# Designs tried in a protein design chat: VH-VL binders against Probable Brix domain-containing ribosomal biogenesis protein. Part 5

Target 1, 157 residues: Probable Brix domain-containing ribosomal biogenesis protein, of Methanosarcina barkeri (q467k0)
Amino acid sequence: MLVTSSRKPSARTRTLCKLLSRFIAGRCMTRGKMGMQELLEFAEGGPLIVIGEYHGNPGELSFYDEAGELLFSLRFTDWYSKELDSYWFSGIEPKLAGQGEIAEAFKVFFHFQRVENDKIDQLPPSSTLIVVGENDIDFMGSGKSLFKLNLRGFKKY

## First folded at step 17 (VH-VL; from u1 with light chain A50D S53N S56T)

Design y1
Fold by OpenDDE, fold request of step 20:
Formats: C-alpha cells, structure tokens, sequence
Structure y1 (fold): chain C 157 residues (1-157), chain A 117 residues (1-117), chain B 107 residues (1-107)
C-alpha cells in the first residue's frame, strides 16, 4: 500500500504521511508533481491513499483502488499521543475493529484481520489496532492510543 | 527517549563548505523528519531544512541554492552542507527532530561554526 | 513566507510578576504555533504547541492562547529560572519560521 500527499504538502501532512504508512505497514512518498497514473504505477497495483489538505494542513484521506477509482474519502482533524515518542513499529499489519460504514470500507480496502470488541484486550502487547468509532478512528499500539483521526465527514463514491 | 548528538568543523574561511553531522539515538530514525536550524550570535532562529530516511527534503528558499541535507540510514545520521560560506553564516547550528505536531523536539546540543578570514 | 512578529523584543520583570509575550503572524495560521524557551548556551526547549497545549514537564504557570494571527504566552508568576529568551514558531506552512525572540531579563 502507498500513502502519498498533496502536491505541495505542509510539514504536518508529510509527517502524517510517514506515520500512517508506518502504521499500516505500507510505503510513503511525497507526491510532488506526480499525476494519478504515475502514483498508481509507483504503488505497483496496490491500494493508494492520498492525504489532502484542509486550511493548509492534513484534513482528508482519499482511498483509491488499483485502477485509480476513488472509493471513499474521510474528512478529519488529527491528534497525536506522546506515546508515539517512544513507540517502535514492528512492520506488521494492524488489525481492524469497529462497526459501521467506515469499518466496512476499511475492511474491503485494507483486508486487515477483524477483531471483535470483546477480544481487543486479548491481543498481544506488540499488536497494532485500528479502532473505527462513531466520531473518530483510533490507531492503537501496545494497548494505547498512538494517534487519532477525529471524523468530520465520510463520503462513499 | 530520542537523543541527538552532533559534530563537525567549527572554524571556516570564507568560500569554504560547512559540514555538520547529527546522529540519532534511542528512537526510530525512519519514523520522522530531521531538521537543521541555525542561530547567529545574539540573534534569532532560522530554519534551514529537513530530511527523512528516504531522502525527501525541504529547504528554506533563502538558503536552498547553497544547502544540501543528506542521510546515512546505516548509521542513523543526517548531515548538513552549506557551500560558499561568508561571515553571515557564523552561527550555532542545531539539529532537531521535527515531530508529528510540527515543532522541534528534541534538539541537538548545537555546534558553533565561525567563518573568519 | 509567513512572518512572525513578537512583542516586546525585550522586557524586564521581577520574580512573582505576571508576564505576557505576544506573537503575531502575517497570515492566519490557525493554531499551528509553538513557543520555545532558550537559556544562554543551550538549545531551545519546547514549552507550548498548538498555541495552548503545554509540553510534558512544563510548569503550569506557563500558558498559551490565541488562534489565527494573534497569540500570547503568559507566565502567571515569574520564577528565577524563567529569565530567558522566548521564541514563537509557526508550522502552518513552509518555510517554517520563528519570531525574532523576546528577551526576558531581571528588573
């Protein structure tokens, strides 16, 4: 999977691109002047996530399939935990928990293993987990929130 | 916790090239962007540029023509080169981590570079 | 480039005083502003980020406020260790820029 940015990203957009790609065990790349076709080629047929900017900073995730079709998008504000300061990513794909349209969209897009809410506390300490809530998406590691995307909008195409 | 240690030449003549290196300890080098900032004696702070482990760079336009920032991922180090130095480049140079919030933390201990004929 | 202007450039105060430093951005930067404290011969230390969030370990006498273009750093009761130079920094867009600094000295 490839995570990329807007054409002229802010510092926060660049860092979120890196963080998100690390979390999902994917790759990141600053978009620059690359067009969609070039991005798809760079993604080598894998899923593509584009971080768009709102008021000059990260505020949207757009999810594209291997054909470059826009599947769905999220509007958000970002939050980061101080737990990130000492966290080490294992390179293993996260699991996915939660319900609703966004959770289903993520399941179809990422193909991450689903975890029931009552089984979350049974996960190994080294596990990472995406928890899709009603108002936010929580990106967890070692049983702690690492960063969150507070949802402002969801659009399915 | 992440710690930065920096080193390099402290005394240069005009037209020479400034060269500094910063080593990262206690944290993931590949998870962040790493920055250089300088401070002339008795003056404020100026951001020079940043880089990540893949070599993705951003430079201050005021220095872009003379600045090169590079990485050595095998050593968890990143370096600064500033060409054609003048007295105006005399400053304490800091390496720092650009964290996910967008500000600098932590910082290296600083390196005084003096340009004098 | 976004210009950051601090006021005042320098000020004298006494221990126990309430001190206020302002920072103005040349354009709207939302809340993407950090404050640093720098003591002589030391690297800057982060105090506040996102305009009003205290960095870990920073005393509660420090506070930040503001959004858009006008920001304020406040020290509610000045302590001896607070005499230093303070800088604001925007991270709304590249290039990243700092205010010119405010030197806080003993009266």
Amino acid sequence: as target 1 above (157 residues)
Amino acid sequence: QVQLQQWGAGLLKPSETLSLTCAVYGGSFSDYYWSWIRQPPGKGLEWIGDIDHSGDTEYNPSLKSRVTISVDTSKNQFSLKLNSVTAADTAVYYCARLNYEGYFDPWGQGSLVTVSS
Amino acid sequence: DIQMTQSPTSLSASVGDRVTITCRASQDIDSYLAWYQQKPEKAPKSLIYDASNLETGVPSRFSGSGSGTDFTLTISSLQPEDFATYYCQQYYSYPLTFGQGTRLEIK
Scores: ipSAE 0.910, ipTM 0.954, lowest interface PAE 0.5, mean pLDDT 96
Fold by OpenDDE, look of step 17:
Structure y1 (fold): chain C 157 residues (1-157), chain A 117 residues (1-117), chain B 107 residues (1-107)
Amino acid sequence: as target 1 above (157 residues)
Amino acid sequence: QVQLQQWGAGLLKPSETLSLTCAVYGGSFSDYYWSWIRQPPGKGLEWIGDIDHSGDTEYNPSLKSRVTISVDTSKNQFSLKLNSVTAADTAVYYCARLNYEGYFDPWGQGSLVTVSS
Amino acid sequence: DIQMTQSPTSLSASVGDRVTITCRASQDIDSYLAWYQQKPEKAPKSLIYDASNLETGVPSRFSGSGSGTDFTLTISSLQPEDFATYYCQQYYSYPLTFGQGTRLEIK
C-alpha cells in the first residue's frame, strides 16, 4: 500500500503521511507533481491512500483501489499522543477492531485481521491495532493510543 | 530525552560554503522531520528547511537556490550546506526537531557562523 | 508567505506584573501557532502550542489564546526568570515563519 498527500503538503500532512504509512506497514511518498497515473504506477498495483488537506492541514483520507477508483473517504481532525515520542514502529501488520461502515470498509481495503473488542487485551504487547469507534479512529501500539483521527465525515462511493 | 548536538566551521569568507552537522541522540531518528533555523545577531528566527530519514526535504524559498540539507541515517545525523555566503548569512544556526504538531522541540545548542572578509 | 507580526517589539515590566504579548498572522492560520521563550545565548524553548496548549513543564502563569489571525501570550504574574525574548511561530503552511520577537526587560 502507498500513502501520499497533496502536491504541496503542510508539515502536519507530511508527518501524518509518515506515521500512517509506517503504522499500516506501507510506503510513504512525496507526491510532488505526480498525477494519479504516476501514483498508481508507483504503488505497483497496490491500493493507494491520499491525504487531503482542509484549511491547509490534514483533513481527509481518500482510499483508491488498484485501478485508481475512489472507494471511500474520511473527513477528520488529527490528534497525536506524547506516547509517540517513545514508540518504535516495528513494521508489523496492525489488527482491526470496531463495528460499522468504516470498520467494514477498512476490512475490505486493508485485509487486516479482525479482533473483537473483548479480546483486545489478549493481543501480544508488541501488537498494533486500529480501533474504529463511533467518533474516532484510534491507532494503537503496545496497548497505548499513538494517534487518532477524530471523525467528521464518511463517504462511500 | 531527545538531544541534538551540532558542529561545524564558524568563520567563513564571502563566497565560501557553510557546512554544519547535527547529531540526534536519545530518540527515533526516522520518526521525525529535522530542521535548520538561523538567527542573525540581535534579530529574529528564520526557518531554513527540513529533512527526514528518507531524504524528503522542504526549503525556505528565500534560500532554496543556495541550500542543501542532507541526511546520514547510519549516524542519525543531518547536515546543512549553504553556498555562496555573504555577510548577510552571519547568524547563529540551530538544528531542531520538527515535532508532530508542527513546531520545534528540542533544539540544538546553536552554532555561530560569521562571514567576514 | 504568512507574515507574523508581534506587538510590542519590546516592553518593560516589573516582577508581579501581568504581561500580554500579541501576535498577528497575515492570514487565517486557525490555531496552528506556537510560542517560544529565548534567553540570551540560548536556543528557543517552546511554551505554547496550538495557540493555547501549555507545553509540559511550563509554569501555569503562562497562557495562550486566540485563533484565526490574532493571538495572545499572557504571563499572569511576571517572575524574574521570565525576562527574555518571546517569539510566535505559525505552522499552518510552508514556509514556516516566526514573528519578529518581543523583548521583555526589567523596568
Scores: ipSAE 0.722, ipTM 0.907, lowest interface PAE 0.6, mean pLDDT 94
Fold by OpenDDE, last read:
Structure y1 (fold): chain C 157 residues (1-157), chain A 117 residues (1-117), chain B 107 residues (1-107)
Amino acid sequence: as target 1 above (157 residues)
Amino acid sequence: QVQLQQWGAGLLKPSETLSLTCAVYGGSFSDYYWSWIRQPPGKGLEWIGDIDHSGDTEYNPSLKSRVTISVDTSKNQFSLKLNSVTAADTAVYYCARLNYEGYFDPWGQGSLVTVSS
Amino acid sequence: DIQMTQSPTSLSASVGDRVTITCRASQDIDSYLAWYQQKPEKAPKSLIYDASNLETGVPSRFSGSGSGTDFTLTISSLQPEDFATYYCQQYYSYPLTFGQGTRLEIK
């Protein structure tokens, strides 16, 4: 899984690229002058997430398949917790919780193990979890919110 | 908590190359970008550039032609090289973490570099 | 590049005073602005981020406001330890840039 950015990303976009890639146990790279085909080659046949910018900062995630076809996109505003300052990523893929069309899209795209809402509290403390809610996507580690994407829009192609 | 420690030569002659190193302790080196910032005596702050553990860099256009920032992931260190120094490069140089929001925290203790004939 | 201009460059005040420092961006930077405090022979210390959020451990007498191009740092009641130089910094886009600084001196 490759996460990349716009061609001239802001500091926040670069940071989100790194953070998101670490969270999903993937790779990140700043896009630079790379076109889609070059990105796909860099992804080594894996799917691709592109972080788009709105008003110079991260505001969109575009999800591409292995062929470079756009599958769906999310509009969002980002939030970060101070818990990130002391958090250590284990490199293990997160689990996925939540319901709805975004959760289903994530399941198909990431293939992460699904966790039912009533079983979230039973997860080991070291677990990472993506919780898809109605208004936000919560990226959790050690039972705490590390960062969130407040949802502004969803488009399926 | 993350702590930064700097070292390097403080006195240079014109045309020489500035070389400083910053070591990161108490935190995940791979989760952040790491920056260099300088401050001439009695003046303001100037961002030089940043780097992450993968070697992804961004430089201030005003210094890009003379600046190289590198990383040693095995030591959790990153370094600054500034070529062809002049008196205008005399400054206290700081390493700092570029955090998740895009501002600097924490900072190293600073290194005074004086360029004099 | 985005230029950050602080006002005033220098300010004299007394303990207990209300102090206001302004930072103006050459273009709209939304709320992507940080404020720093720097004391002599020390590295800058972050005070405020995202224009109005206090950093952990920063006294509540400090506050930040503004969005777009005009920003303000306010110290409601100046304390002896607050005499220092203050800088604003934008992180809207590269290159990252600072204001020229505001030196707050004791009257």
Scores: ipSAE 0.830, ipTM 0.934, lowest interface PAE 0.6, mean pLDDT 95
Fold by ESMFold2, look of step 17:
Structure y1 (fold): chain C 157 residues (1-157), chain A 117 residues (1-117), chain B 107 residues (1-107)
Amino acid sequence: as target 1 above (157 residues)
Amino acid sequence: QVQLQQWGAGLLKPSETLSLTCAVYGGSFSDYYWSWIRQPPGKGLEWIGDIDHSGDTEYNPSLKSRVTISVDTSKNQFSLKLNSVTAADTAVYYCARLNYEGYFDPWGQGSLVTVSS
Amino acid sequence: DIQMTQSPTSLSASVGDRVTITCRASQDIDSYLAWYQQKPEKAPKSLIYDASNLETGVPSRFSGSGSGTDFTLTISSLQPEDFATYYCQQYYSYPLTFGQGTRLEIK
């Protein structure tokens, strides 16, 4: 899975591209001047996430299938925990928790193992987890929030 | 936790190449971008550029033609080269981590580079 | 490039004073601004990020406010260790740029 950005990204957009790709065990690629067709070639038949800027900084994720069709998009504001300062990514794909349209879209897009909210405490302490809530998406590692996307919108195509 | 330690030559003649290295300890090298910033005597701070473990760089347009930032991922180190130096390149040079928000923390302790005639 | 202009360039104050330093951006940068403190012969230290969020370990006498183009750093009751040079930095877009600095000196 490939994560990239709009052209000429801000520093904050570049760092989110790297962070998100590490969390989902995917790849991050600098877009440069590439168009969609070139991005699909780099994705090598895998799905694609593009980080778009809103008001000059990261504010949208666009989710494309292997054929380059836009499946859904999220609008958000970002937040980063100081827990990231000492965190080490394992390279193992996260598990998915939560309910609603975004959680279902994530399940279809990522194919991560889904975990019921009441069973999260049964996960190994080293687990990574994407928790889709009503107002945010919480990216958790070692039992703590690492970063969040505070939801501003969701659109399905 | 995360610490940056930097070293390199302090005194250069005009037209030489400035070379500095920064080593990263106590944190993930591959999860961040790493930056060089300089401060000429009596003046403010100037961002030079950044790099990540894969060699993805961004440079200040004012210096882009003379600057190269490189990385040695096996040693968790990144380096600055600045070609064709003049007295105007005299400064304290800092390495720093680019945080996910877009500001710098932590910083190295600085390296004074003096270009004389 | 986004230019950052600080005011004043220097100021003198006494221990216990309330001090205000301003930073103006040449275009709207939302709240993507940090403040740094730099003491002689030391690297800058992060104080505030995203215009108003206090960095870990920074005393509560420091505060930041503003958005868009106009930003303020305030020290509510100046202490001896606060005499330093202060810089703002925008991270809205590349190249990353700093203000020219405000030197805070003892009166």
Scores: ipSAE 0.832, ipTM 0.923, lowest interface PAE 0.9, mean pLDDT 91

## First folded at step 18 (VH-VL; from y3 with light chain A50T)

Design j3
Fold by ESMFold2, fold request of step 20:
Structure j3 (fold): chain C 157 residues (1-157), chain A 117 residues (1-117), chain B 107 residues (1-107)
Amino acid sequence: as target 1 above (157 residues)
Amino acid sequence: QVQLQQWGAGLLKPSETLSLTCAVYGGSFSDYYWSWIRQPPGKGLEWIGDIDHSGDTEYNPSLKSRVTISVDTSKNQFSLKLNSVTAADTAVYYCARLNYEGYFDPWGQGSLVTVSS
Amino acid sequence: DIQMTQSPTSLSASVGDRVTITCRASQDIDSYLAWYQQKPEKAPKSLIYTASNLETGVPSRFSGSGSGTDFTLTISSLQPEDFATYYCQQYYSYPLTFGQGTRLEIK
């Protein structure tokens, strides 16, 4: 799966593209002048996430299927933990936890293994985990929050 | 404990090419963008550009026509070349990590490059 | 390009003084501003990020404030090790740009 951005991304948008792609074991690609068809070719039949900007910085994720159809989007503000400064990504796909519309959309989009909240502590210590909460999405590694997207909106298409 | 060590030419004649290399230790090279920043003697800081492990670059438009940043991912190193130098290019050159917040931490130790007049 | 203008360009102060340094952006940069301290012959060291957050290990006498276009770095009780040059840097948009610096000297 491919993560990219709007054209002419800010530094924070470029770094979020890289961070998200590493967390989900996907690829990050510079948008350049590419249109949707070219992006889908680089995705090699996989789905596509586009990071959009709000006031010059990352604020929206748009989720496209393999055919280029927009499935859903979410608006957010970002937060980064200092735990990231020393974190080494393993390349292992994360597990998915949480309930609600966004969790269901993520399940269908990512196909990550879903775990119940009461089973999270049974995961191997090296596990990465996306926890969809009511007001945020918590991206966790080694039992710690690495970064969060604080939710500001969700839209299905 | 990410650390950056840099080396390269210190004294150049006009029209030569400036070449510096920075090595990254104690951190993931592939997870960040890596930057070059310069500081003329007694003056402020100027961002030159950044690069990641795949060769994705951004350059300061003021230098873009003369600058090339490159990467050797197998060695966790990235390099700066600045063509056709003049005395105005005399500066301390720093490598630095562009972190996820968008600012620089840590920095290399700096390399003074002097271009004769 | 977003120009960052610091004020004052230099100042003299005594140990124990409260010092303020301002940084103005030519455009709204939200809160995407960092402050650095640089001592002679050394690389800059990050102090403050996102306008107001202290970097790990930075003494609490340092504080930052502001949003939009106007930002302030404050040292509440100046110590001998604080005599240095201070730079702001915006990371709202490329190219990444720095203020011209403020030299803080002992009086």
Scores: ipSAE 0.758, ipTM 0.904, lowest interface PAE 1.4, mean pLDDT 91
Fold by OpenDDE, look of step 19:
Structure j3 (fold): chain C 157 residues (1-157), chain A 117 residues (1-117), chain B 107 residues (1-107)
Amino acid sequence: as target 1 above (157 residues)
Amino acid sequence: QVQLQQWGAGLLKPSETLSLTCAVYGGSFSDYYWSWIRQPPGKGLEWIGDIDHSGDTEYNPSLKSRVTISVDTSKNQFSLKLNSVTAADTAVYYCARLNYEGYFDPWGQGSLVTVSS
Amino acid sequence: DIQMTQSPTSLSASVGDRVTITCRASQDIDSYLAWYQQKPEKAPKSLIYTASNLETGVPSRFSGSGSGTDFTLTISSLQPEDFATYYCQQYYSYPLTFGQGTRLEIK
């Protein structure tokens, strides 16, 4: 999986690209002048996530398949926990929890193992988890919220 | 907690190249962007540029033509080079971590660089 | 570039006083603003982020407010250790820029 950004990303966009890619055990790159075809080649046949900006800061995730087709997009505002300052990413793929259209889209896109809500507390402390809620997507590590995307919109193409 | 320690030459003549290095301890070097900021004596702060472990850089346009920031991932270090220095480049230079919010924390101890003929 | 203008450039106050420092951005930066405190021969220390969030370990007498272009740092009751220079910094877009600073000295 490749995570990239707009052509001239803000500091927050660059940071989110790095953070998100680490969390999902993927790669991150600053887009620069690269077009979609170049990005797909760089992704080496893997899926592509593009971080778009809203008001000059990260505000959209666009999810593309191997052919460069836009599958779905999320509008959001970001939130970061101070827990990130001391957190160490394991490089292991996260689990996926939650219900609804976004959760299903994530399941199809990422192929992460799903966890039922009533079994989240049974996960090892070292586990990472993406929790898709009604109003936000919570990225959890070591049982703590590390960062969140507060949902503003969802579009499936 | 993350700590930054910096070093480099403090006295230069005009037209020489400034060279400073910052070492990162006690944290994940690959998880952040790392920045240089300078402060002329008795004046404010100016952001110079930043870099991450992969070499992705961003520079202040006012200094871009003279600045090079590099990284040594094997040592958890990043460096600043500023070419063709003048008296206007006399300042305390700080390395700092650019955190996830977008501000700087923590900072290095600072390095005074004086340009004098 | 986004220009950050602080006011006043310097001010004198007494212990116990309420102090207000203003920072104005040349364009709308939403709430992407941080405040720093700097003491002589020391690196700046972060106080406030996202305009109004208090950094960990910072006394509650410090507060930040504002959004868009006008921002304020307030010290409700000045303490001896608060005499320093204060800077605002925007991280809305590159290049990252600071205000020119406000020197807070003893009256």
Scores: ipSAE 0.849, ipTM 0.937, lowest interface PAE 0.6, mean pLDDT 95
Fold by ESMFold2, look of step 19:
Structure j3 (fold): chain C 157 residues (1-157), chain A 117 residues (1-117), chain B 107 residues (1-107)
Amino acid sequence: as target 1 above (157 residues)
Amino acid sequence: QVQLQQWGAGLLKPSETLSLTCAVYGGSFSDYYWSWIRQPPGKGLEWIGDIDHSGDTEYNPSLKSRVTISVDTSKNQFSLKLNSVTAADTAVYYCARLNYEGYFDPWGQGSLVTVSS
Amino acid sequence: DIQMTQSPTSLSASVGDRVTITCRASQDIDSYLAWYQQKPEKAPKSLIYTASNLETGVPSRFSGSGSGTDFTLTISSLQPEDFATYYCQQYYSYPLTFGQGTRLEIK
C-alpha cells in the first residue's frame, strides 16, 4: 500500500504522508512530478492513498484501488499527540475498530483485522489500532492516541 | 525525550565548504524530517532546508545552489554542507526536528561558524 | 516567499507590565504560526503553535491570537525571566520563514 500526496507538498503534508504510511505499515513516496499512472506502477499492484491539500493544508485522503479508480475520500482536520515524540512504530499492521460507513470502507480497503470494542483491552500491548468514531478517526499505539483525523466529510464513488 | 547534538567546523576562510553534523538521540530518526536553520550574530533566523532518512530534501531557494543536506541513517545523523562560503555565512547554525505540526521542536545546541574576512 | 514582519523591533518594559508583540504575514497563512523565545546564547524555545496553542510547560501568562495575516503574542504580567528575543515563524508554505525578532528589555 502506497501513501503519497499532491505535488510540491507543504511541510505538514510531507510529515502526515510519512506518519500515515508508518502507521499502516505501508510505503510513503514523494510524488515529485509523477502522474496517476506512474504512481500506480510504483504501488506495484497495490492500492493507493493520496493526501490532498487545500491552500497548504492537508485536508483530504483519497483512496484508490489497484486500477486507479477512486473508491472514497474523506475530508478532515488533523491533530497530533505529544505521545508521538517518543513513539516507535512496530511495523505491524493495525487492527480496525468502530462502526459505520467509514469503518466498513476501511475494512474493505485495508483488510485489517476487525476488533470489537469490548475486546480492545485484550490486544497485545504493542498493538496499533485505528478506531473509527462518529466524529474522528483515532490512530492509537500502545493504548495511547497518537494522532487523529477530525472528520469533515466522507464521499463514496 | 528526543535530543539533538551537533558538531563541526568553527572557523573557515572564504570559498571553503562549511560542514556540520547532527546526531539524533532518544527518538525515531526515520519518522521525521530534520532541518538546518541559521542565525547571523544579532540577527534573525533563516531556514536552510530539511531531509528525512530516505534522503528526501527541501531547500531554501536562496541557498539551494550551494547547499547539500545528507543523511547517515545507520548512525541517526544528518549533515549540512554549504559551499563557497563568504563572511555573510557567519552565523550560529542549528539543527532541529520538523514536527508533524510543521514547526521546529526540539533544537540542537547550536554551532558558531565564523568565516574570516 | 512569505515575509514575516514583527513589531516593535525592540521594547522596554517593567516587571508586571502587560506586553504585546505583533507579527504580520505578507499573505494569508491561516493559523499556521509559531512563536519562539530565545535567550542569549541559547537555541530558540517553542512557546505557541497554531497561533494560540500553548506548548507544554509554558507559563499561562503567555497567550497568542490571530489568523490570516495579523497575529499577537501577549505576556499578561511580565516576569524577570521573560526578558528575551521573540520570533514568529510561519509554516503555511515553503520556504519556512521567521520574523526579524522583537527584543524585550528591562525598562
Scores: ipSAE 0.731, ipTM 0.893, lowest interface PAE 1.4, mean pLDDT 91
Fold by OpenDDE, fold request of step 20:
Structure j3 (fold): chain C 157 residues (1-157), chain A 117 residues (1-117), chain B 107 residues (1-107)
Amino acid sequence: as target 1 above (157 residues)
Amino acid sequence: QVQLQQWGAGLLKPSETLSLTCAVYGGSFSDYYWSWIRQPPGKGLEWIGDIDHSGDTEYNPSLKSRVTISVDTSKNQFSLKLNSVTAADTAVYYCARLNYEGYFDPWGQGSLVTVSS
Amino acid sequence: DIQMTQSPTSLSASVGDRVTITCRASQDIDSYLAWYQQKPEKAPKSLIYTASNLETGVPSRFSGSGSGTDFTLTISSLQPEDFATYYCQQYYSYPLTFGQGTRLEIK
């Protein structure tokens, strides 16, 4: 999977691109002047996540399939934990927890192993987890929140 | 915790090339963008540019034509080169991590570079 | 580029005083502003981020407020170790830019 940005991303957008790609064991690149066709080529036939900006900062994730079709998008504000300062990514794909249309969309898109909410505390400390909540998406590592996307909107195409 | 240590030439003549290196310890080099900032004596701070593990860079337009920031991933180091220096480039140069919030933390100890004929 | 203008450029105060430093952005930067403290021959130290969030380990006498274009750093009761130069920095967009600094001196 390839995570990319807007054409002239802010520092925070670049950071989110890097962080998200690391978390999902994907690749990251700043978009620059690349068009969608070039992005798809760079993705080498894999799916694509594009980070859009609102008011000059990250505010949207757009999820594209291998054919370049827009599947769904999320509107959000981002939050980062100080736990990230001491966290080391293992490169292992995260598991997915949560219910609802966003969780289902993530399941279809990422194919991450699903975990029930009542089993989250039984995961090994080395595990990473995406928890889709009603109001946010929590990206967890070592049993701690690393960063979150506070949900503002969801659109399925 | 992440620590930065920097080194490089402190005295240059006009038209020479400034060269500084910053080494990163105690943290994941690949998870952040790494920046150079300078401060002329008695003056404020100026962001020079940044780079990540993959070589993705941003430069201050005011310096872009003369600046090159590079990375050595095998050593967890990144470097600054500034061509055609003049007295105006005399400053303390800092390397710093651009953290996830978007500000600089932590900083290197700074390197004084003096340009004098 | 986004210009950051601090006010005042310098001020004198006494221990125990309430001190206020202002930073103005040339355009709306939402809350993407950081404050730094710098002492002589030392690198800047982060105090506040996202306009009003106190950095870990920073005394509670420091506070930040504002959004859009006008921001304020406040020291509620000045301590001897607070005499330094303070900088604001926007990270709304590239290039990243700093205010010109405010030198806080002992009266």
Scores: ipSAE 0.885, ipTM 0.946, lowest interface PAE 0.5, mean pLDDT 95

